# Miniprotein binders against a8xhq1: the designs that were tried, part 6

Target 1, 158 residues: a8xhq1
Amino acid sequence: MVQIWQMEPYPCGDPRLPHHLFPPKKITPDELSKRTGTLYWKLDTLDQVALAKRLTTLKLEHNFKKEDIFTLDAETTANFDDKIEELFEESSVPFEQARMIIEGSAYYDVEDKNGQWVRIFCEYGDLILIPSNTCFRFTTTPKNFVKMRRFYKEEEGN

## First folded at step 3 (miniprotein)

Design Rg
Fold by ESMFold2-Fast, scan of step 3:
Structure Rg (fold): chain B 158 residues (1-158), chain A 114 residues (1-114)
Amino acid sequence: as target 1 above (158 residues)
Amino acid sequence: SPDQLIQRLEKMIRDLDELINQVSELIKNGDYDTAIKLLLRLSEILFELADLAEQYNLPDYVSQILDLAYRLLRIIIDLQKLLDSGDREQALNKISELAQRIRDLIHTIEQLIS
């Protein structure tokens, strides 16, 4: 079961805290898609052939021709705290964001049509697709480590 | 009852102080494995504190306590590397700072439920 929840309206304190409502309000992947356009899949990491086929299909359907590996690790990443603070700033990009977590964990926050925020807990095997021009925030979890594959169209990226 | 919870908070402070004193001594003596085990015991105190804060409908303090618990677990992982490198002073400083933050939160919660 994926962990997606409605965030508190004015989250204060460390971005890596859960920032859920009290009591927590969980969101289904279907609700996430209806509210934000964001798609979420839990991939079967035990079946490497099925995984490769799924990723190939994703790349073809969305015309992703480039990818990289992005790592954030408090142990090795220079200026880790500054980078986490920067990545948690609200932003949007004019292209789709496809991300698959291959090690560690992270939070992606996405803003819905009514200005309310939804937090997605992403861990090994999770694949998300955030639509273009969606307001989002990103941070690691308190584990302070994530490694992910990022997919891009040819004219996009760095 | 409020009286029972106040007694639990007082016990937590005593347990915290005892654990921190033992951890500091163990680190000074180079017994890192035992020190790490006692720091894991500290996480149990933090989760109990979070449960108490939730029972009294203090969501801001629940979040702060969970942040400290996550911070503690991260520090334990980091300390394995620091202790291997021989940087005991940095490890002791991080532990001392965490302990003071925990004491401050327990006192604040005690005042709120009293």
Scores: ipSAE 0.000, ipTM 0.095, lowest interface PAE 19.3, mean pLDDT 77

Design Rh
Fold by ESMFold2-Fast, scan of step 3:
Structure Rh (fold): chain B 158 residues (1-158), chain A 114 residues (1-114)
Amino acid sequence: as target 1 above (158 residues)
Amino acid sequence: SPDQLIQRLEKMIRDLDELINQVSELIKNGDYETAIELLWRLSEILLELADLARQYNLPDYVSQINDLALRLFRIILDLEKLLDSGDREQALNKISELAQRIRDLIHTIEQLIS
């Protein structure tokens, strides 16, 4: 079961709340791709070979040669509240963003071609690819912990 | 430059041959886990080859390299099953076949670019 949904037009309150429409409007990975260009895969974490296959295909198709591990944890990250507030600011970058959640959970919000926002709930085993120049926002869930692998072309990085 | 390209392709052949020799030795010694890990390093050679194909605007060859990557994945999955059953000979045979196909593609790209 994937958890992707259309967001309220003007979400108010804590960014870590679901901010879905009422009633909720769930979006399929295919619809996400059509609307935003963003790709989403739910990987079988118990099948390490299938995981390696998906990641190697991603690296080959998109020329990702480097990666790092990024952690946000309310218990250990200095200035955690300030950092998540900063990360939730609307942003865009001139390169593709590939992210795989290896522990915890997070929300990636992406803007579609009509200015509507879609929220992607990412948890262990989820892999997303956000196109270059896409408007996005990021936050942890209320669990306040996420660890992810981030993939880059050779000259790129955060 | 053409000279730099030739040197990069020659390095890929050397790296491929070294990797295949290491994998073969590991399988013969019963270190299947490490052998499978090293087989995934072939994806790095394919990534470098795809990068060269893109730099020289060869989209058909990028597609062929992606096909080789998919073949590598299928071979690794088959090897996991074969190694569980203890069939070393078939595993070595499949690895050899993959290596030959990669060498053939590298030579084709080299001739096209040179």
Scores: ipSAE 0.000, ipTM 0.147, lowest interface PAE 16.1, mean pLDDT 78

Design Ri
Fold by ESMFold2-Fast, scan of step 3:
Structure Ri (fold): chain B 158 residues (1-158), chain A 114 residues (1-114)
Amino acid sequence: as target 1 above (158 residues)
Amino acid sequence: SPDQLIQRLLKMILDLFELILQVSELIKNGDYDTAIKLLDRLSEILQELADLARQYNLPDYVSQINDLAKRLERIITDLQKLLDSGDREQALNKIIELAYRILDLIHTIEQLIS
């Protein structure tokens, strides 16, 4: 299931809580794209060929030459809590960001044109493309584990 | 065996995608000599695919694979000419075309394993 929602203003407490409105306001991938420019695809993980096709097309169309695997895991990552706090700080980068979740789960928060925040729940098989200069936040879910493939152009990255 | 066939087809699919990405990167970097060498590897993969189809006696798919291989060879020849001329933009367009033709080939492989 696609899980994207409007966040509450001034969310309090743990970043890993859902922080949705009451009643919840779900957002479609199309609405996400119109509001934030962010693209989201829920890939069928049982169809590995279709998944490979979409990744190849994405990489060619967006000129993604480099890739790495990024892991956050409360069991093995040194200073896990500090890293999560750092990653949840609002930031923006001057290049587009493509991410595919291969294990676990995470939240990407993106700010829309009106200054409102949209939360995207990302799990195994989800692919997301965030435009350059978009204000975003990132955190794990309460599962405290995520492994993702990160795509970027040559000489871009952290 | 069916398991062995599936493993070889999946390996071939991964090799095709890896090859296309590498060729694209090399052309964008102006490394045409290495790009041309990787196109030779693509020809080897197409030959392996044809051999597999023949080994498993799949006549309908043999015809489809042979037709796709013919089209891919034409695109590869056109791409090699563009690389020799130094026309980077047209070479990139041909790689995109090649990628779509490889996606058609992957569809043919999907039919083999379904």
Scores: ipSAE 0.000, ipTM 0.180, lowest interface PAE 16.2, mean pLDDT 77

Design Rj
Fold by ESMFold2-Fast, scan of step 3:
Structure Rj (fold): chain B 158 residues (1-158), chain A 114 residues (1-114)
Amino acid sequence: as target 1 above (158 residues)
Amino acid sequence: SPDQLIQRLYKMIIDLLELIWQVSELIKNGDYDTAIKLLDRLSEILQELADLARQYNLPDYVSQINDLAKRLERIITDLQKLLDSGDREQALEKILELAQRIFDLIHTIEQLIS
């Protein structure tokens, strides 16, 4: 099961804590898509054929031509704390963002049309697609390690 | 070994899917000559796949691959005609049809391996 939940309106303290409502309010992938436009798929990474089919479909439908591997690891990433602070700053970009978690875990936070925030717990095998011009935040979980594949259109790549 | 054969088959299938994606992008960009060359490469990979199946003495698999290859050849011929006429949108629809036939090939391989 994917873990997606409504966030508290004014989260205080460490961004890596869950920051869910009390009691927790879980969000389905369909509700996530309706509220934020964000798409979610759980991929079976041990099924190379199913993985290739889904990724090829994603690339064809969304015109992704480039990818890279992005790693954040408290033990090896230079200036880890500064990097995490930068990534948790509220941002938006004029292009779609596709991210697949291949090791570790992270949180992607996305703002809905009414200004409410939804947190997506991303772990091994999770693929998300955040639409252009959506406000988002990113952080690691308390495990402080994530490795992901990032997909880009030709003009958007670094 | 059987495990090594399975890994080689998956590698070739992944290459076929990546090739279809590249062809789609070339058509979107109007580079039809390069797209046709990659479609020819796709046909070569299908032949290599059939050759590999023969080497491992899988005649039923070879027959199924040859049937699918004939269907793909017809789709490629139709696609070449559409590219000659400059009908980009119908060409892209044919690419999706081609991808679906490749997915059918994947399903066939999964059934044979299971």
Scores: ipSAE 0.012, ipTM 0.295, lowest interface PAE 8.9, mean pLDDT 78

Design U12a
Fold by ESMFold2-Fast, scan of step 3:
Structure U12a (fold): chain B 158 residues (1-158), chain A 81 residues (1-81)
Amino acid sequence: as target 1 above (158 residues)
Amino acid sequence: SDEQIRELAQLLTFLANLAIELIKQGDYETALELINIALYLLSLLKEIARETNDPEVIQRIDELANRISDLVTQLRDLLNS
């Protein structure tokens, strides 16, 4: 199920709480794209050929030449709570960010053109593309585990 | 629960009123601390009430959220002046 929602303007406390408006306001992938430029696809993980085609097309169209696997896991990541707090700090990067969740779940928050925040729930099979210079935040869900593929142009990445 | 919602709403109202008084006294640092506590409690209140379909409860929470948001904006403007 696609789960994208408008966030409260000043999320306080644990970043892994839903931080939705009350009552909740759901956002469609189309509305997400119009408001933030962020693209979202729910890939069929059982169709490996379709998945490979989608990723190949994405890599060619956006010139992603490098890839890594990023894991956050409360069981293995040193100073996990501090890391989550650090990753939830607002930031922006001068390059596109493409992420595909392969295990676990996470939240990507993106700021729209009016300064309002949209939260994207990302789970196995979800692929997102965040435009360059977009203000964003990242955290795991309360499951405290995510593993994702990250795509980069040459000489980008961590 | 209804009791938890009521207690949190009352506490939030108290904190908002206290923050206003501190702002009037020029104590912006303590006001900011109270507003940060209120934002946390508001998030907790919204989570506890997330499945509520009671229009009165929804209205009360919306009113509290707007009031706290207004205080954040007011304090931000004061600190930037």
Scores: ipSAE 0.000, ipTM 0.162, lowest interface PAE 21.2, mean pLDDT 82

Design U12b
Fold by ESMFold2-Fast, scan of step 3:
Structure U12b (fold): chain B 158 residues (1-158), chain A 81 residues (1-81)
Amino acid sequence: as target 1 above (158 residues)
Amino acid sequence: SDEQIRDLAQFLTLLANWAISLIKQGDYEEALLLINLALELLSDLKEIARETNDPEVIQRIDELANRISDLVTQLRDLLNS
């Protein structure tokens, strides 16, 4: 199921906690796009043909010619806690970020134009596209494991 | 499955036709991206169909592989000229 929600202001404590408002405010993919420009697709992992078509279309439309696989795993990743702290630091990049989760789960947080944060729960089959110059944060969920494909233009490094 | 084989073969055919159009338009970089994606999908198709002994399915996959190979050669020659 699609799980996207508005975050509390100034989340405190473990970044892997939900940090939703009370009462919770769910955000639709359409609302996410309108507020932040971020696109989100929940792909059916049992329909590999439809998944391939969507991904192929995305690569063509955005000229993504390179990709890598990024793994973050508390059991095998050196300095895991330090890397989580680094990745949860607010940042922005001058290029589009396309990510497809292939194992595990993660949170991408994106800031809207009014400075409010939206959290996107990403699991196997989820594909996101974050616009250039969007302020974002990233963390694993409490499962402390995620594996994803990352897509880049020819001129962009990972 | 037969449905997955047919769907992938159909999509590969569409990608090959699109690549031909891009080559004719002089959009070689986009054509190369399409051809690389077609090669990836062809690998997936061969894996899905690895258990098949249906000669018609094998023939269709071989025809697609040859068509994509021809496009690779055509594009390589164009990029070198």
Scores: ipSAE 0.012, ipTM 0.371, lowest interface PAE 8.9, mean pLDDT 82

Design U12c
Fold by ESMFold2-Fast, scan of step 3:
Structure U12c (fold): chain B 158 residues (1-158), chain A 81 residues (1-81)
Amino acid sequence: as target 1 above (158 residues)
Amino acid sequence: SDEQIRLLAQILTYLANEAISLIKQGDYETALQLINEALLLLSFLKYIARETNDPEVIQRIDELANRISDLVTQLRDLLNS
């Protein structure tokens, strides 16, 4: 299932905890797009043809000619905790970010028009597109493992 | 269109390069996923380019087809070893 929610206004403690409101406030992909400009698709990983078509369409529409595989794993990544701290710092980049999770899970947090944060739970088959100049944060979930494909224009990323 | 053919060829080139990198890293499962995607895209590229009489385009498609075929063979041999 789709898991996107509004975050606590003052989240405390481990960034890998859910940090949802209580009671939880779910956000639809349409609401996410309206508030943040971020696009979200849940791809059917059992339908390889549909998945390839969707990714190709995205690459053609956005001129994403390059890609790489990015892995974070507490067992193998040097200085894992420090890396997670760096990635969870608020940042923005002047280019679009397209990511598809192929193993494990992660959270992408995006800031909306009113300065409120929305958390996107990303797992196997989830594809997201974050607009340029959007404030975001990234972390793994408590599983401490994620592998994703990252898509770039020729002179961006990597 | 010519632009679509060129863009698809570039996408295929990057998929093949990433698959090679993954094979070198020992990540055969992810490499297989990218190779399968590349095979589907190659079939589509061949279909839309079938009417072209441009020798450079034909040569580029043949080069990509051979490269992807070689990757399939390499990965199959590694998985069987």
Scores: ipSAE 0.209, ipTM 0.609, lowest interface PAE 4.0, mean pLDDT 85

Design U12d
Fold by ESMFold2-Fast, scan of step 3:
Order: C-alpha cells, then structure tokens, then sequence
Structure U12d (fold): chain B 158 residues (1-158), chain A 81 residues (1-81)
C-alpha cells in the first residue's frame, strides 16, 4: 500500500517516528509529483519482466549509466547511529536521485514549493526519483535496516 | 541538579510510563502522541543539560532517550502486525 503523508510543521524528537498530522493527511503519488517534483512507483516484484522494463526505461529517460547497492543495517554498519544522524540532516544535491528499495524500509522526506515537508515510506519494490536541488532528508524506520539500488549519471556519485 | 532538569526528567518518566500503559491497552495512536511529546521534552532537557557538563546528568538523559527509542520500536512493530 502506498504510504505518503504530510508531515507536522515542527516535528521534534526521534526522526523514525511517523511525524504525520493529526488527523493524518495522506498524499497521492500525483500530489507528491505536483508539490515536490518527486516521482514514486510501487513496482510489481512478482513480475520481473515488467520490473526490468520499468528500470530500463528509467535509465534511458534519465541517462543513468552507473549504479551501486547501498546498505544501512544497525547490526553490520560501522558507526550506524552517527551515520543515520548525518543522513537525516537537511541537504540537497545538484543531480537527480533514483533509488529502488530491495530490502527493509526507509523514509525519504522532501520539501515542497511552500516549504512544507512530505514523508515517503519506502519498502521492497518502491522506486523513487527526487529531482536535482530538492531539499531532502533520509532516515531508516525503527527497523534500522534498508538495502537499496542507487542510480547515477556517468560522473555522479562516488 | 538544577530544578528545571529534575522537573523535565520527572515529566519524561511520567509520559513514558503512561505510553507503556496505553500500549498495553492497545491505544497505539495516543501512545505515539505522548511519545512525540516526550521526545520534545527530551530535546529541551538535552539543551539545558549541556550547560551543566555533569556526566551523571548526561547518563540519566541517555537512559531516558534509550527507553523512549525502545518504545518507538515496540509501537512500530505493533502498528505493522
């Protein structure tokens, strides 16, 4: 099920809490795109041919020629607490960020045109594309585990 | 040892205990609301305590933070089951 929501205007405390409004305000993928430019797809993991076609189309449309696998795991990642705290700092990058979650779960927070924040719950099968120069934050969920494929243009990333 | 630090620590302990009670009653939404309030107070407590540089106070704050983090994990698991 698609889980995207409007965040509290002044969220405080543990970044892994939902931080939704009360009552919750759900946001559709179309609304997310209109407000933030961010694209979200729930891929059918049971249809590997369709999944491969979707990824190939994304790579061609956005000229992604490199990828890596990125893992955050409280059990195996050195300095996990420091790293997740760093990743939750508000930042922006001058390139598009394409991510596909292959295990676990995470939150991507993106700022809209009016300075309001939208939280995207990402789990196995979710593909997200954040536009260049978008303010974002990242954290794991309380499960403290996520593995994702990250896509880059020729001279982007590390 | 400041009065403000004691008062905030007591309020945090009370909120954590109420949240545990609500989790046991199955009232997860209200428990989450109270945990969010507790995290806000914890943030204030950490800021005030940085002026004391007291290792004992810092340790007590870390203990409260860990307890609240455990409650967050517990609620996440319950909301997903």
Amino acid sequence: as target 1 above (158 residues)
Amino acid sequence: SDEQIRDLAQALTLLANIAIYLIKQGDYEYALFLINAALMLLSQLKEIARETNDPEVIQRIDELANRISDLVTQLRDLLNS
Scores: ipSAE 0.000, ipTM 0.075, lowest interface PAE 24.2, mean pLDDT 77

Design U12e
Fold by ESMFold2-Fast, scan of step 3:
Structure U12e (fold): chain B 158 residues (1-158), chain A 81 residues (1-81)
Amino acid sequence: as target 1 above (158 residues)
Amino acid sequence: SDEQIRDLAELLTWLAEMAISLIKQGDYETALYLIEFALLLLSQLKEIARETNDPEVIQRIDELANRISDLVTQLRDLLNS
C-alpha cells in the first residue's frame, strides 16, 4: 500500500480521497525529507520500551516539553465537517509540528520548495515531524476518526 | 505482569542514565523533566509489583528507587545552588 505519494496538482472534491497521480508515484521517507524537510518514522508500538526511548529522544533533540492528545471523531466532535474543512485549509506555523498517531488515520499534506504537494498517510504508530514555516494541510481519512499525540516546545525567551 | 515489571525497570534504568548524562552536560532542566517522568513510572512499577514476594524483583525496585532518589537530591542541590 502507498504510504507517501505525490499529489495531483489540482485536487478536486473530497479532501479525504487519496488524490494521488495516476499511476501513483510513491515517495520514500528519504525523498520526503529532501523535498520538504518533513521526517517520517513507522514506530513499533508493540515494543513499548523502544517507543518510549524514541519519543524521549525526540523530545530532547527538539526541546518538546509538553504534549497533549488531539481527537477528531465524526461521532463525538462538534461541527466535525466544518472542523475538517478548516483543517484542510493551507496553513503554516512558526514552530515544528511533531505528531504520533495512536488510533485511526489521517493525511498530512506538505508543500515542497517547487510548490508540489506530497501526501503522507498516517496510521497507528506513525510519527511525523514537520518543519517550522512549512505549508501544510490536514484531514482525516474516510474513517473520520483520528487520535494523536501532539508535541510542543516551551520556548525560553519568547 | 512480569513482562510489565521488566519493561518498566528497563525504561527507568534508561531514564536514570539519560538524566545523569544531562546533569554532566549542565542541562539540569531537561534532567529534571526526565526524573519527574521516572518518578511517575516508578510509582506505577511499585503498584504493579505490590504483592510480589520475589527477592530479585524487590531488590531491583529498591535499587531503582534509590538511584532515582539520589538523582532527585542531586538535582535539587544543583538547582538550589
Scores: ipSAE 0.014, ipTM 0.424, lowest interface PAE 7.3, mean pLDDT 82

Design U12f
Fold by ESMFold2-Fast, scan of step 3:
Structure U12f (fold): chain B 158 residues (1-158), chain A 81 residues (1-81)
Amino acid sequence: as target 1 above (158 residues)
Amino acid sequence: SDEQIRRLAQLLTWLANLAIRLIKQGDYETALRLINMALFLLSRLKEIARETNDPEVIQRIDELANRISDLVTQLRDLLNS
């Protein structure tokens, strides 16, 4: 299920809580893209051949040459609470970011052009692409576990 | 009321975070305006919460006051360099 929502304007307390409006205001992937430039796809994990082709196409179209696997787990990650607080600090990078969740779940928060925040619930099969210079935050959900593939560019400068 | 204290604390947290972002972007003028607004709201929060005996509320107000004070110092240093 696609779960993307408008965040409350003054979120307080644990970043792993939903922080949605009351009543909740759901946002479509299309609305997310129009407001923030962020792309979201829920991939078909039952069709592994199609999934592999989709990822290969993404890598070619965006020139992603490098990939790693990032794991964050309360049971095994040293200084887990400190790392979660660090990752939830608002950040912006001058390159696009592609992430695919392979286990667990996480929240990516992205800021729109009017300074309002949108929360994206990411779980197995979810692929997101955040544009360069977009303000974002990241945290696990209360399950305190996520494993994801991260894609990077490695340009051959000439 | 307790709800007013909570909402003002949330607003102040948001303003502090926005000010940090603006400072990082080099927009010191807008950051200064937001910090001035935060100082005003912090004063109101302290007034509303003056009779509270809730340790969590007192701690949160102290944390917000320290954070805003640090931003004032940071911005002052940037403007004077």
Scores: ipSAE 0.000, ipTM 0.082, lowest interface PAE 22.3, mean pLDDT 78

Design U12g
Fold by ESMFold2-Fast, scan of step 3:
Formats: structure tokens, C-alpha cells, sequence
Structure U12g (fold): chain B 158 residues (1-158), chain A 81 residues (1-81)
């Protein structure tokens, strides 16, 4: 199931809690794109041919020629708590961010044009593309484990 | 210099032929990696060719550029099929 929702205006407490509105307001991938420019695809992980075609199309259309694998795991990642704290700080980068979750789960929060935040639940098979200069936050879910492929143009990355 | 251009052109041709084989095998991601590598190498060849200012070299490079362009089109067509 696609899980994207509008966040409460002043979330407090653990970043890994859902922080949705009361009552919850679910957002479609189309609405996400309209509000934030962020693209979202839920890929069928059992259809490896379709998945490879989608990724290859993305790479061709956006000139992504570099990639890495990023892992964040409470059991193995040194300074896990510090890294989570750092990643949840609001930031923006001057390039597109393409991410595909291959194991575990995470939240990407993106700010819309009116300063409201949208939370995207990302799990195995989810592919997202966040536009350049978008304010975002990142955290794991309470599972404290995620592994993802990150895509970059030649001169980009961090 | 002329030997280097010849060697680079041969290597680019090998990359193109391997990419065609990979496309036929359905390995689109690896094919794209080789195509991207070939495009980078082609840019280097064009830079070297401008330095030599040799019509025969320019013609060979144009032929290679067309071949790589055809591969990109072939890959896009297969992705859209």
C-alpha cells in the first residue's frame, strides 16, 4: 500500500512516530508531485524485468551515472544515534535526489510550496525522486534499519 | 597520437558491440553502463580529434558517434516497448 500523508504542523516527540494529522490526511503520489515536485513509484519487486526497465529509464532521463548503496542499521552502524539526529535536520541540496529502498524502511519528509510537510513511508521497492533545492528530512522508522540505492549525476553526491 | 586515437576507437567499438549483446540478453542496466562509458570515451576522442584536425579521423569519430546514438535509440525503444 502507498503510504504518504500530510504531517502535523509542529511535530513533537520521536521523529519515527507517524506525525500525521488528526484525522489522518492521506496524499496520493499525484498530489505529492503537484505540491512538492517529488515523484514516487511503488515498484513490483517480484517483476525484476519491469524494475530494471524503470531504473534504466530513470537513469537515462536524468543522466544519473553514479550510484552507491547507503545502509543505516542500529546494530552495525557506528554512531547510529548521532547519524539519525544529523539526517533528521532540515536540509536541501542543489541536485535531484533519487533513492530506491532495497531493504528495511524509512521516512522522507518534504516541504511543499506553502511550507507544509508531507511524509513519505518508503519500503522495499519504493523509488523516489526529490527535486533540487527541496527542503527535506530523513529518518528510519522504528525498525531502525534501511538499505537503499542512491543515484547521482557525474559530479554530485555526498 | 594517431595510434592512441586508433586504440581508443577500437575500444569504443568493443563497448558498443558488448552493449548490443547485453540489450539482446535483456540486461538493460549493464548495457546503459557501457553506453555511458562509451559516450565519455567518445567525448575524449572528439577532443583529441580537434587537436589533430585530420578529416579521416573526424570521419571515423562521426561514424562512432552515430553508432552510439543508434544504441541509445535502440535502448530507449526497448524500454518503451
Amino acid sequence: as target 1 above (158 residues)
Amino acid sequence: SDEQIRDLAQYLTLLANRAISLIKQGDYETALLLINWALRLLSLLKEIARETNDPEVIQRIDELANRISDLVTQLRDLLNS
Scores: ipSAE 0.011, ipTM 0.410, lowest interface PAE 9.6, mean pLDDT 84

Design U12h
Fold by ESMFold2-Fast, scan of step 3:
Structure U12h (fold): chain B 158 residues (1-158), chain A 81 residues (1-81)
Amino acid sequence: as target 1 above (158 residues)
Amino acid sequence: SDEQIRKLAQFLTRLANFAISLIKQGDYETALYLINLALILLSQLKEIARETNDPEVIQRIDELANRISDLVTQLRDLLNS
């Protein structure tokens, strides 16, 4: 199940809590795209050929030539709680961000044009593309583990 | 068609270039995905171009086949290391 929802304006407490509105307001991937420019796909991990083709097409269309693997794990990541607080600070980058979750789960929060925040639940097989200069936040879920592939353009690495 | 051959050849060339970059970066998993896709598309390109008698087109397809074959050999050697 696709899980994307509108967040409360000023989330208090642990970043890993759902922070949805009361009553909850779910949004579709199409609504997410219209409001924030963020693209979301739930990829079929059982079809490896289709998966490879989709990723290859994404890389070619967006000129992603570099890739790394990013892991956050409460058991192995030094200063995990501090890292989560750091990553949940609002930030933006001058390049588009493509992320595919390969293990575990995470939340990506993105700000829309009206200053409202949308939370995207990301798990194995989920691929997101966040536009350049979009305000975002990131955290793990309460599972405290995520491993993802991150894609970059040739000039975006130092 | 000629346009279909051209587009597939361009796509395969880009796939090969991306696979080379990924191998250099140590990302063998993604490189393997791309090479498997390239092998499938190369088979399709050869089938579509089966009736061509254009020496330049034949040479281009042969060059792509050789490049993809070289990448398969590189990955095999790296995965067995």
Scores: ipSAE 0.000, ipTM 0.070, lowest interface PAE 23.5, mean pLDDT 78

Design U13a
Fold by ESMFold2-Fast, scan of step 3:
Parts: C-alpha cells; structure tokens; sequence
Structure U13a (fold): chain B 158 residues (1-158), chain A 81 residues (1-81)
C-alpha cells in the first residue's frame, strides 16, 4: 500500500511520528509528481528480474554511474540521534536523488511549489527520484532502521 | 561471431531465470551456483564481443551484465539477512 500524505504545516515533537493532518490527507504518486516533481514507484520485490531491469533502465535514463549502500541503525550506527537530527534539517542539493529502500523504513519529506510538505513512507521495494533543487528532509521511522541504495552521476556526492 | 554471442546470451539469460526461480523457492545455495555459472558465461561473452563494432550488441551485453550484478547483490543481501 502506497503511503504518502500531506504533513502538518509546523510539525512539533519527534520527527519520526507520522505528522499527518487529522483526518489524514492521502496523496497519490501522481499527485506527488504534479505537486513536487518527485517520482515514486512501489516495486514488486518478488519479481527480481523486473526489479533489476527497472533499476538498469533508471540508471541508463538518468546517467547514474555510481551507487552506494547507506545504512542507519540505532543499534549499530555511531551517534545515531545526532545523525538523524542532522538529516532532518531542511536541505536542497543541485542533483537528482534516486533511492531504493532495501531494508527497514524511512520518511522522505518534500516541499511543494506552495510551500506545503508531503511525507513519503518508504519501505522495502520503494524507489524514489527527487528532482534537483527540491527542498527535502529525511528521517527514519520509529523502527530506527533503514538500509537503502543511493544512485549518483559522476562527481555527485551523498 | 554473432551466432556465438546470441547463444551465450541465451544461456546466460536462462541461468538468470533459473536462479530467480531458486531464490523464490528459498534454495539460495543452488541459486548461487547458477549465478556463478552465469558470471563465467558473461566473462566469455565479453571476451568474444571485445572487438565488436556494433553498439547495439555492446548495449545488450551491458544490460545482461547489470542484470547479473543486481542478482548477485540481491542474493548476497538475502544470505546476510
């Protein structure tokens, strides 16, 4: 099930709480794309050939030449709380961000053209592409564990 | 030759499909054996195609290489979980 929702304008307290409106206002992947330019796909993890082909196509279409694996885990990551606080700071980068969750779960928050925030719940099999110069935030869920593949062009970092 | 490239590519693809089926069945050990055989065929395919001047053939070999690389990564992650 796709889980994308409009956030509270000024979320207070722990960033890892859902911070949805009451009642929740769900956003479709199509609405997400129209509002923020962000693309979201829930891949079928039981179809490994289709998954591999989709990732190969993404890499070729966007000229992603490098990738790494990024892990955040409260049990093993040094200075976990500080890292999560840093990653939840609003930021923007001058390159596309392609991420595929392979274990655990996380939230990516993206700002739309009207200054409203949309939260994307990402779990195993979810692939997202955030456009360059989009204001975003990142955090784990209360599970405090996520492992993801990150894709980059030549000379791109993070 | 083009015929040798086609034959090797088909065998490589068959091994990949069989490995996926074995992964779905939970037989990771046999899947690993087939992936290793696929890597050997990929090496042979690259060697034969090394002097190929056909961009389409080169692109197909790169796609096969990427598919096998992703299967290796996925199997590694499954074995470590």
Amino acid sequence: as target 1 above (158 residues)
Amino acid sequence: SDEQIEDLALKLFDLALEAISLIEQGDYETALQLINRALDLLSQLKEIARETNDPEVIQEIDLLANIISYLVTELRDLLNS
Scores: ipSAE 0.000, ipTM 0.114, lowest interface PAE 19.7, mean pLDDT 79

Design U13b
Fold by ESMFold2-Fast, scan of step 3:
Structure U13b (fold): chain B 158 residues (1-158), chain A 81 residues (1-81)
Amino acid sequence: as target 1 above (158 residues)
Amino acid sequence: SDEQIRDLAEKLLDLAWEAISLIDQGDYETALQLINRALDLLSQLKEIARETNDPEVIQRIDYLANLISLLVTFLRELLNS
């Protein structure tokens, strides 16, 4: 199930809560792309060959030649609360960001052209591509665990 | 022949996607070997189909040529990193 929604304008409290509008307003991947430029794919984790083809095609299209594995885990990550607080700060980078969740879950928040925020729930098999110079925020869900593959062009970073 | 064109195109596509899988796994040398085999099959396919005016065949060959060209460029840049 695709879970993408319009966020409340001024979210208060723990960033790991859903922070959807009331009543909830769901957003399709197509609407996400039109509003923010962000692309979202739910990959079939049972078909490893198809997954490898999709990822390598993405790398070719966008010239991603470097990757790492990034893990956040409340049980093992030093200064977990501080890291989560820092990652939830509004940020932008001058390069594209591609991320695939391989374990756990996280939220990516992206700002649209009108200054409204959209939250993307990301779990095992979800792949996102955030355009350069897009305002974004990141946090884990209340599970406080996520492991993801991150893709970069040469000389670029998170 | 139509069957020969289809068979060569299928073999070429299979090699390209196997090379893509190997690139994702970090096995660039084996991927390069498969891409070289794909280039040979592409040359054969172009020769067999050189007199065709079938738009679907032409489009398919163009797609395969572009795919192989992208793989060659990407792999060459990776190996030169």
Scores: ipSAE 0.000, ipTM 0.345, lowest interface PAE 11.3, mean pLDDT 82

